# Designs tried in a protein design chat: VH-VL binders against q58102. Part 33

Target 1, 198 residues: q58102
Amino acid sequence: LMDVHVLFSGGKDSSLSAVILKKLGYNPHLITINFGVIPSYKLAEETAKILGFKHKVITLDRKIVEKAADMIIEHKYPGPAIQYVHKTVLEILADEYSILADGTRRDDRVPKLSYSEIQSLEMRKNIQYITPLMGFGYKTLRHLASEFFILEEIKSGTKLSSDYEAEIRHILKERGESPEKYFPEHKQTRVVGLKKEI
Below, E stands for the ipSAE of ESMFold2; O stands for the ipSAE of OpenDDE; V2 stands for 0.75 times the mean of E and O plus 0.25 times the DockQ between their complexes.

## First folded at step 18 (VH-VL; framework fv_concizumab)

Design P6 (at its last look DockQ between E and O 0.79; V2 from the best seeds 0.00; counts 0 for: pae E 2.8 > 2)
Fold by ESMFold2, look of step 18:
Structure P6 (fold): chain C 198 residues (1-198), chain A 120 residues (1-120), chain B 112 residues (1-112)
Amino acid sequence: as target 1 above (198 residues)
Amino acid sequence: EVQLVESGGGLVKPGGSLRLSCAASGFTFSDYYMSWVRQTPEKRLEWVAYISTSGSTIYFPDSVQGRFTISRDNAKNSLYLQMNSLRAEDTAVYYCAREPWYDSEYFDYWGQGTTVTVSS
Amino acid sequence: DIVMTQTPLSLSVTPGQPASISCKSSQSLLHYQGRTYLNWYLQKPGQSPQLLIYEVSNRFSGVPDRFSGSGSGTDFTLKISRVEAEDVGVYYCMQSIQLPYTFGGGTKVEIK
């Protein structure tokens, strides 16, 4: 089986991407990124066990999310900072792995690589970058996820959330900022069980 | 076919307690997030409690935090709101409301409501 | 908390004529991932609220196409192209970008 390394948060989209890749004949290896700020990876580890895929936590330089915090303070909007972190993570992982994937959706705005950015990454690093959900609309993704997953919502930015936002929020607090000014207290999902065998 | 039926409302003195129930039918109750939403006598709507599918995640606004408890029994298709230390401003019609479980952040179905009146 | 302000408070409309309701939020309802979390409800006389439109412009199942929603950021509009007798009631906007979810104060629509 061909190995694919999937950026993994334990949410519905990255989980569904891993399932689709498994059904297509890949061998998924799940990767959760941490920046050493807080142990934000724990729920993703639990979900990886539920899904039955190999999982690792890769700790990257804290300076990446410190720069993201600088960008948020300067721009007063988190989108560019989240995009910067995601692109930087992909650049770093592309030095180590030849097939990368994530849970990016057709209707996402951020984080999301453009076609030209994908082509540049693939050519410069000699890798494949796969976004299995890109061809599906919201209603189709809802249907597919409902066939496999039991979901639970968590508030954005909790220390157990495995997205980039949790550690960036923590850095903003350390700097005396109110992260709520930049990041809404929005709910996110995580996969907590399976309805159907993978 | 989706049905949500509230019960347990009534007249109570300030400082008293009430337990509201919501009976669900016509859908897989355990797959849905549930909320309580109240409507004041002035007809304003206020969200007052949220519970996840398993009951493991619970949220309240500050106005009721520490006084209200939400629970669910998925085997009985039932949602509950325990209301303690009631105040006059808690007087309202209380609705149970369903949130779709996937990326949906709206109340797609509401019950008919049960009236709570808090007065001396 | 996000404050939701609706105007007008009351609207009296001739049958078959258009109606327009404004909803303004104290903060942007646009999430950085690209979705806008503004919903509309109708409470008909003697009934509980019913979902009309979700995420600015998406009509819920069974909602007639004479209802349309628009707007972005902090400024949103619900339009009824031709008001009918069954459209009488109180209309509420709601933000769901963050907890606590908050509602507008309502707009009462009546037929003249």
Scores: ipSAE 0.425, ipTM 0.803, lowest interface PAE 2.8, mean pLDDT 90
Fold by OpenDDE, look of step 18:
Structure P6 (fold): chain C 198 residues (1-198), chain A 120 residues (1-120), chain B 112 residues (1-112)
Amino acid sequence: as target 1 above (198 residues)
Amino acid sequence: EVQLVESGGGLVKPGGSLRLSCAASGFTFSDYYMSWVRQTPEKRLEWVAYISTSGSTIYFPDSVQGRFTISRDNAKNSLYLQMNSLRAEDTAVYYCAREPWYDSEYFDYWGQGTTVTVSS
Amino acid sequence: DIVMTQTPLSLSVTPGQPASISCKSSQSLLHYQGRTYLNWYLQKPGQSPQLLIYEVSNRFSGVPDRFSGSGSGTDFTLKISRVEAEDVGVYYCMQSIQLPYTFGGGTKVEIK
């Protein structure tokens, strides 16, 4: 089996991405990024155990999310900042891993690399970048997730979140900003079990 | 056909308690998140409670936090709202509402509602 | 909490004529992932609220084509191209980007 390193947040999308890759004959290695701000990787770790995939936490430079926070304050919108973080993470990981994947969805605006950006990344870094969910609409993904997973929801912004948002929120707080102004308390899906064998 | 039928409403004095029930049919109840939404006499709609499929995730607004409890029995296709320390401002028609898809953020079906009146 | 403001409070429309309802939120309902969490409900007289539009412009199943939703950020509009008698009721917008979910005050639509 060929190893694929999957950016993993513990949510249904990254989980489904890993499952699809497994079914395609890959060996998923789940990677959760941490920037050393807070230990926000616990949820992802738990989900990885449920899925039965290998999981590791990679700590990257805090400056990345610091810059993201700056961007958010400047733009008063988190989109570009999240995009920046994700792209930066991919660039960094591309130096170590030959096959990267994530849970980017067809209907997502951010984070999402354009076709040109993907080509550039793959060419420059000599990697394979796989986005298994790009072929599926939102309804289909919901259906698939429901078929494979026992799902629960958590509130975003909690200490349980294992996405980029969690640590950025914390930085904003440290700066005296209200994270809720930029990151509404949105629902996030969590995989808490399997409905069928992967 | 999706059906949600609320019951348990009635007249109660301030400080009293009441337990509402919602009977679900026509769909796999255990696959859906459920909420309670109330409509005040002034016809304002207010979200009251949320519960996940397993009940492990529950949310309340500040207005009812600590006083209300939401629960479900998937085996009985039932949703419950335990209301304690009731106040006059809790007077409303209470609807159970289904939140269809995972990661969806709307209510696609509502019950007929049950009336709760809190008055001295 | 996000405050939802609807205008007008009431609207009397001649059958066959168009109607427009505005909903404004105190903060943006656009999530960075691209989804906008604004929904519309109709409560017909003596009935429970029913879903009309979800996420700004998506008609719920069974909702006639004469209903349409539009808008972005903090400003949203529900339009009825040709009002019919069955469209009478109170329309509510709802935001669901942030807990607690909050509703507009409602717009009553009547037939002249």
Scores: ipSAE 0.552, ipTM 0.864, lowest interface PAE 1.0, mean pLDDT 93
ESMFold2 (binder alone), look of step 18: mean pLDDT 92; pTM 0.949

## First folded at step 20 (VH-VL; framework fv_concizumab)

Design Q1 (at its last look DockQ between E and O 0.71; V2 from the best seeds 0.00; counts 0 for: pae E 3.3 > 2)
Fold by ESMFold2, look of step 20:
Structure Q1 (fold): chain C 198 residues (1-198), chain A 120 residues (1-120), chain B 112 residues (1-112)
Amino acid sequence: as target 1 above (198 residues)
Amino acid sequence: EVQLVESGGGLVKPGGSLRLSCAASGFTFSDYYMSWVRQTPEKRLEWVAYISTSGSTIYFPDSVQGRFTISRDNAKNSLYLQMNSLRAEDTAVYYCAREPWYDEEYFDYWGQGTTVTVSS
Amino acid sequence: DIVMTQTPLSLSVTPGQPASISCKSSQSLLHYQGRTYLNWYLQKPGQSPQLLIYEVSNRFSGVPDRFSGSGSGTDFTLKISRVEAEDVGVYYCMQSIQLPYTFGGGTKVEIK
């Protein structure tokens, strides 16, 4: 089977991407990125056990999210910073893994590589970058997720959230900023169970 | 057909308690987030409680924090609001409202409401 | 908390004429992922609220095309191109970008 390394947060989208890739005949290996700021990966580890996929945490240089915080303070808007972190993570992983995937959706804007950015990454690194959810709208994603997952809500940026936002919020607070000024305390989802076998 | 039916409203003295129920039918109840929303006599709408599909995640605004408890019984398709230490300001029509569970953050269906009056 | 301000508080409209309702938030309702979390509800006399428009401009199922929503950031508008008798009631905007969810104070629409 072809190994695929899936950027994994433990949320519905990265989990659904892994399930789809498994159904397509890939062998998914889940990767959660951490920057050494807080142990935000622990809930993703639990979800990976639930899904039954191999999982590891890769710790990258904290300077990546320090720069993201700089960008947010300067621009007063987190979108470019989140995009920067995601692109940087993909560049780093592409040096080691030949097939990468994530939970990027058709209807989201950030983080998301453009068509030309995907072509550039694939060409320069001689890899495949797979975004299994790009062909689906929210209604279809809802249907698919409801067949496989039991979900619960978690607030954005909680200490145990494994997305980039949690560690960036922490850095902003260390700098005396109010993270709520830049990041709404919005709900996010997490996979906490399976309804059927993958 | 989606139906949400509230019950348990009534007249209660300040400091008293009341338990509201919402009976759900016509959909898979365990696949939806649920909220309680109240409408004051002045016709203002206030969100007052949220519960996740499993019941493991719960939120309240500061105005009711520590006084209200929300729960659900997915086997019985029922949502509950336990209201303690009631105040005159809690006088309202209480609606149960459902929220699509996947990235759609609005109330797509509301019940008929049950009236709570807090008065001496 | 995000404060939602609606204007006008009430509106009397000649049948067949347009109506416009404004909603302003105390902070942006645009999430960095690109979605804007503003919704509109109608409460007809003697009824519970019903969803009209979600995420600024998307009409909910069964809502006539004479209802349209627009706006961005902090400033939003609901328009009714030709008011009909069944459009009478109180209109509310709501933000869902963060908890607590908050509603505007309402705009009462009446036929004159």
Scores: ipSAE 0.381, ipTM 0.787, lowest interface PAE 3.3, mean pLDDT 90
Fold by OpenDDE, look of step 20:
Structure Q1 (fold): chain C 198 residues (1-198), chain A 120 residues (1-120), chain B 112 residues (1-112)
Amino acid sequence: as target 1 above (198 residues)
Amino acid sequence: EVQLVESGGGLVKPGGSLRLSCAASGFTFSDYYMSWVRQTPEKRLEWVAYISTSGSTIYFPDSVQGRFTISRDNAKNSLYLQMNSLRAEDTAVYYCAREPWYDEEYFDYWGQGTTVTVSS
Amino acid sequence: DIVMTQTPLSLSVTPGQPASISCKSSQSLLHYQGRTYLNWYLQKPGQSPQLLIYEVSNRFSGVPDRFSGSGSGTDFTLKISRVEAEDVGVYYCMQSIQLPYTFGGGTKVEIK
């Protein structure tokens, strides 16, 4: 099997991406990014265990999310900052891994690389970049997730998530900012079990 | 056809209790979030309660927190709202509303509502 | 809580003429993933609310194309290109970006 390194947050989208890649004949290696702000990778670690995939945490420079916080304060909107973090992470990982994947959805705006950006990344770094969910709408994703996963709904901000937002929120708090001003609290879906073998 | 039918409304004194029910049909009930939304006599709409597919996640606004309980029986395709310590301001038509999941945050279907009147 | 403000409170329209309703939120309804959680409902006389538009501009199933939604951030508009008798009722906007969900005060649309 060909190894694929999947950016993994422990959420439903990255989980589904890993499953799809497995079904396609890849060997998923789940990677959760941590920036050394808080140990926000725990949820992802638990989910990875449930899924039965290899998992590791990669620690990157705190300056990346520090800059993201600066951007958020400046723009009063987190979109560009999240995009920056994701792109930066991909660039860094592309130096070490030949096949990268993430849970970018068809209808997502951020984070998402443009077609030209993907071509550039693949050419410059000589990698393959895979986004398994780009062909699916929300209805289809809901169906697929329901087929594979036992899910739990949680409120964002109340529990530590393993996405970029978690550590950025912490930085904003340290700076005396209210993260809620920039990151609305949404319902999030967590994988807590499997309905069938992957 | 998606159908939601509320029942259990009535007249109750302040401090009293009432239990509302919502019977769902025409769809897989267990695949959807459910909420209660009420409409005041002044025709204001107020979200009252939320429950996840499994019932493991529940939310209330501050106005009813601690007084209301939401539950569901997926085997019976039923949603419930237990209302305790009722107040005059709880007087309203109560609707059960279906909510899709996977980041879809809207009520796509509503029941016809059941009327709750709290008066001395 | 997010405050939703609708204007006008009431609107009387001649059949066949256009109508426009405004909804403003006290904070942005745009999630950084790109979805804007603003919905429109219509409550016809004697009926329960029904979904018209979800996420700013998407018509719900069965909704005529004379209805359209637009806007971004904190400012949103519902437009009816040609008002018909069946369009009479109260229109509500709702935000669902965070709990508690909150509704606008409603706009009553009547036929002249």
Scores: ipSAE 0.396, ipTM 0.823, lowest interface PAE 1.3, mean pLDDT 93
ESMFold2 (binder alone), look of step 20: mean pLDDT 93; pTM 0.950

Design Q2 (at its last look DockQ between E and O 0.82; V2 from the best seeds 0.00; counts 0 for: pae E 2.9 > 2)
Fold by ESMFold2, look of step 20:
Structure Q2 (fold): chain C 198 residues (1-198), chain A 120 residues (1-120), chain B 112 residues (1-112)
Amino acid sequence: as target 1 above (198 residues)
Amino acid sequence: EVQLVESGGGLVKPGGSLRLSCAASGFTFSDYYMSWVRQTPEKRLEWVAYISTSGSTIYFPDSVQGRFTISRDNAKNSLYLQMNSLRAEDTAVYYCAREPWYDEEYFDYWGQGTTVTVSS
Amino acid sequence: DIVMTQTPLSLSVTPGQPASISCKSSQSLLHYRGRTYLNWYLQKPGQSPQLLIYEVSNRFSGVPDRFSGSGSGTDFTLKISRVEAEDVGVYYCMQSIQLPYTFGGGTKVEIK
């Protein structure tokens, strides 16, 4: 099987991407990024065990999310900062791995590489970047997720969530900011069980 | 033909309790998040309870937190709202409402409503 | 809580003429992932609310194309290009970017 390294948060989208890649004949290796601010990866580790995929945590330079916090304070909106972090993570991983994937969806705006950015990344780094969910509409993704997963939700911004937001929120608190000013208390999902074998 | 049918409304004195039920049909009930939304006599809409597909995650606004309990029985396609310590401001028509769970946060179908009147 | 303000409170419209309803939120409804969580409902006389528009501009299944939504950030508009007798009722906007979900106060549309 061909190895593919999947950016993995433990949510429904990254989990579904891994499942689709497995069904297509790839061997998924799940990667959760941490920046050394808080142990935000623990829920993703639990989900990876549930899914039965190999998983590792890669710790990157805290300065990346320090800059993200600077951008949020300046712009008063987290979108550009989240995009910056995601693109930086992909650039770094592309030096190590030849096939990368994530859970980017057709209806996502941020984080999301444009078609030209994807082509640039692939050409400059000589890699493949796969976004398995891009060809599916909402109804199909809903059906597939319901077929495989037992989902629960968590509030965004809990220190137990396994996304970039958790560590950035922590840095904002350290700086005396109220993270709630920039990050809405929005529902997020995570995979807590399987309905069907993968 | 999605159908949601509420029942259990009535007249209650302040401090009393009521249990509302919502019977669902025409769809796979366990695939959907459910909410209760009330409409006051002034025709204002207020969301008052949310329950996830499995029933493991539950939310309330501050106005009813600690007084209302929400539950579901997916085997019976039924949603429930237990309302305790009722107040005059809880007087409303109560609707059960369905929302998709896959990043679609809106109420796509509503029941006919059941009336709760809290007065002395 | 996010406050949703609708204007006008009521409209009286000649059949076949356009109608426009404004909804303003106290905070941006744009999530950083790029989606905007603003929805529109119609409650016809004696009926329950029904979904018209989700996520600013997407018509729900079965909603006629004379209904359209637009806007961004904190300012949103529902337009009815040609009001028909069946469009009478109260229109509500709703935000779902964060809990608690909140509704506008409603705009009553009547035929004159």
Scores: ipSAE 0.397, ipTM 0.793, lowest interface PAE 2.9, mean pLDDT 90
Fold by OpenDDE, look of step 20:
Structure Q2 (fold): chain C 198 residues (1-198), chain A 120 residues (1-120), chain B 112 residues (1-112)
Amino acid sequence: as target 1 above (198 residues)
Amino acid sequence: EVQLVESGGGLVKPGGSLRLSCAASGFTFSDYYMSWVRQTPEKRLEWVAYISTSGSTIYFPDSVQGRFTISRDNAKNSLYLQMNSLRAEDTAVYYCAREPWYDEEYFDYWGQGTTVTVSS
Amino acid sequence: DIVMTQTPLSLSVTPGQPASISCKSSQSLLHYRGRTYLNWYLQKPGQSPQLLIYEVSNRFSGVPDRFSGSGSGTDFTLKISRVEAEDVGVYYCMQSIQLPYTFGGGTKVEIK
């Protein structure tokens, strides 16, 4: 089996991506990024255990999310900042791993690399970049997730998520900013179990 | 066909209690979030309660927090709203509404509603 | 809480003529992942609200193409290209990006 390193937040999208890759004959290695701000990787670690995949936490430079916070304050919108973080993470990981994957969905706008950006990344770094969910709409994703996972709904901001947003929120708070101004509190889905063997 | 049928409305005095029910049919009830939404006599719509598929996650607005309880019985395809310490401002038509999940945040189907009147 | 403001409060339209309703939110309804959580509902006389448009511009099942939604950020518009008698009722916008969900005050559409 070919190893694939999956950017993993513990959420439904990255979890489903890992499962799909497994079904396709890959060996998923789940990677959660931490920037040394807060230990936000715990949720992802738990989910990885549930899924039964290898998991590791990679710590990157805090300056990346510091810059993201600056961007958010400047733009009054988190989109460009999240895009920046994701692109930066991919560039860094591409130096170490030959096959990268993430949970980018067909209808996502951010974070999402353009076709040209993907082509450039793959060419420059000599890697394969896989986005398993790019071919699926929300109805299909809902169906697939329902087939594999036992899910729990959580309000964002109340529990530490293992995505980029968690640590950026913390930085904003440290700066005297209100994260809620930039990151609306919405419902998130967590994988808490499996309905069948992967 | 998706159907939601509310019941349990009536006249109650301030400080009283009432339990509303919503019977669902025509779809897999356990696959959807459910909410209660009320419409005041002035025709304003107000979200009242939310419950997740399993019932593990529940939310209320401040206006009813601590007074209302939402629950569901997936085996019976039923949604409930227990209303305690009722106030005049709780007077409204109460609707149960279905909400898809996976980042879909809208009410795609509503019941016909049941009327709750709180008056001395 | 996010405040939703609709204008006008009421609209009287000649059959076959267009109608336009505005909805403004006190903060952006755009999630950074790309979805904008603004929905439109129609409540016909004597009926419960029904979903008309979800996420700014998507017509719900069974909704005629003469209905269209547009907008971004904090400013949204519902348009009816040719108003028909069956379109009479109160239209509500709703935000669902943040709890508590909040609705606009409604716009009553009548036929002249």
Scores: ipSAE 0.558, ipTM 0.871, lowest interface PAE 1.0, mean pLDDT 94
ESMFold2 (binder alone), look of step 20: mean pLDDT 93; pTM 0.949

Design Q3 (at its last look DockQ between E and O 0.84; V2 from the best seeds 0.00; counts 0 for: pae E 2.7 > 2)
Fold by ESMFold2, look of step 20:
Structure Q3 (fold): chain C 198 residues (1-198), chain A 120 residues (1-120), chain B 112 residues (1-112)
Amino acid sequence: as target 1 above (198 residues)
Amino acid sequence: EVQLVESGGGLVKPGGSLRLSCAASGFTFSDYYMSWVRQTPEKRLEWVAYISTSGSTIYFPDSVQGRFTISRDNAKNSLYLQMNSLRAEDTAVYYCAREPWYDEEYFDYWGQGTTVTVSS
Amino acid sequence: DIVMTQTPLSLSVTPGQPASISCKSSQSLLHYQGRTYLNWYLQKPGQSPQLLIYKVSNRFSGVPDRFSGSGSGTDFTLKISRVEAEDVGVYYCMQSIQLPYTFGGGTKVEIK
């Protein structure tokens, strides 16, 4: 089995990406990124145990999300900052891991690498970057997720959410900004159980 | 065909309680988030309760927090709203509403409503 | 809470003519992943609300193509290209970007 390192938040998309890779014959290793701002990785650890995949937390330089916060304050919109963080994370992980994956969906705008950005990353770092969900629309993803997962909702911005948003919100608060100004308290999902064997 | 049927409305004095029910049919009930939405006599629509597919995640607006309880029984395809400490401003038609999941956040089907009147 | 403001409060429309309804939110309904959470409902006389359009511009199953939605950020419009008798009722917008979900005050559409 070839090892694949999957950027993992414990949400429905990164979990489904890991499941699909397992079904394709890879051996998934889940990676949750933390920037040392808050312990935002805990839900991801719980979900990784539920899924039965190996999991690690990698702590990267806090300056990455400090720059993201600067970008949000300057541009008044978080999309470019989230994209910057994701690209930076992929560049760093590509120095160590030869097969990377994440839960990027076809219908997302951000974070998402363009085709040329993927080619550049793969060529410069001599890696493979796999986005298993890119070929599927929401109806197919809903069907697949409903076959495997028991899902629950959380509000975005809780300290336990494991996406990039949680730590960026915290930095914005430290800087005297109201994170709600840029990040709505939108419902998010997480995987809390399995319906069938992976 | 999707059907949502509310019941349990009626006339009640301030401070009283009522329990509303919503019977679901024509779809896999356990695959959907559910909400209660009320329509005041002034025709304003107000969301008043949310429950996740398993029932483990529940939200209320501040206006009813601590007074209303929402629950579901997936084996019976039923949704419930327990309303306590009722006030005149709770007078409304109460609808149950179905919400698809997977980032869709809207009410695709509504029941016919049940009327709650709170008056002294 | 996000305040949703609809204009006009009422419309009186000659059959076969277009109608437009405006909905404004007190803050952006755009999530940074690219989804905008603005929905439209119609409540016909004596009926419960029914979904017309979700996420700005997507017509729900069975909704005629004379209904269209548009807009971005905080400003949204529902258009009916040719109003028919069955389109009479009260139209509501709703934001679902965050809890609590909130509705506009409604726009009553009548046939002249």
Scores: ipSAE 0.455, ipTM 0.821, lowest interface PAE 2.7, mean pLDDT 90
Fold by OpenDDE, look of step 20:
Structure Q3 (fold): chain C 198 residues (1-198), chain A 120 residues (1-120), chain B 112 residues (1-112)
Amino acid sequence: as target 1 above (198 residues)
Amino acid sequence: EVQLVESGGGLVKPGGSLRLSCAASGFTFSDYYMSWVRQTPEKRLEWVAYISTSGSTIYFPDSVQGRFTISRDNAKNSLYLQMNSLRAEDTAVYYCAREPWYDEEYFDYWGQGTTVTVSS
Amino acid sequence: DIVMTQTPLSLSVTPGQPASISCKSSQSLLHYQGRTYLNWYLQKPGQSPQLLIYKVSNRFSGVPDRFSGSGSGTDFTLKISRVEAEDVGVYYCMQSIQLPYTFGGGTKVEIK
């Protein structure tokens, strides 16, 4: 099997991406990014165990999310900052891994690389970049997730998530900012079990 | 056809209790979030309670937190709202509402509602 | 809590003429992933609310194309291109980007 390194947050989208890649004949290696701010990778680690995939945490420079916090304060909106973090992470990982994947959805705006950006990344770094969910609408994703996963709903901000937002929120708090001004407390879904073997 | 039918409304004194029920049919009940939404006599709509598919996640607004309990029985296709320590301001028509999951965040179907009147 | 403000409170429209309802939120309803959580409901006389538009501009199943939603951030509009008698009722906007979900005060639409 060909190894694929999947950016993994423990959420439904990255989980489904890993499952799809497995079904396609790849060997998923789940990667959760941590920036050394808080140990936000725990949820992802648990989910990875449930899914039965290899998982590791990669620690990157805190300056990346510090810059993201600066951007959020400046723009009063987190979109560009999240995009920046994701792009930066991909660039870094592309130096070590030949096949990268993530849970980018068709209908999402951020984080998402443009077609030209993907071409550039693949050419410059000589990698394959896979986004398994780009061909699916929300109804299909819901169906697929329901077939494989036992899901739990949580509220963002109340429980540590393993996405970029978690550590950025913490940085904003350290700076005396109210993260809720920039990150609404929204419902999130996590995988807590499997309905069938992957 | 999706149907939601509320029951259990009535007249109750302040400090009293009431239990509302919602019977669901025409869809797989366990695949949807459910909420209670009430409409005041002034016709204002207020979200009252949320429960996840499994019932593991529950939310209330501050106005009813600690007084109301939401539960569901997926085997019976039923949603419940236990209301304790009722106040005059709880007087309203109470609707059960269906919410699709996976980042949809809207109520696509509502029941016809059941009336709760809290008065001395 | 997010405050939703609708204008006008009431609207009397001649059949066949257009109508427009405004909804403003006290903070942005845009999630950074690109979804905007603003929904519109219609409550016809003697009935329960029914979903018209979800996520700003998506018509719910069965909703006529004369209904359209638009807007971004904190400013949203529901438009009816040609008001019909069956469109009479109270229209509510709702935000669902964060709990508690909150509704606008409603706009009553009547026929002249």
Scores: ipSAE 0.593, ipTM 0.877, lowest interface PAE 0.9, mean pLDDT 94
ESMFold2 (binder alone), look of step 20: mean pLDDT 93; pTM 0.949

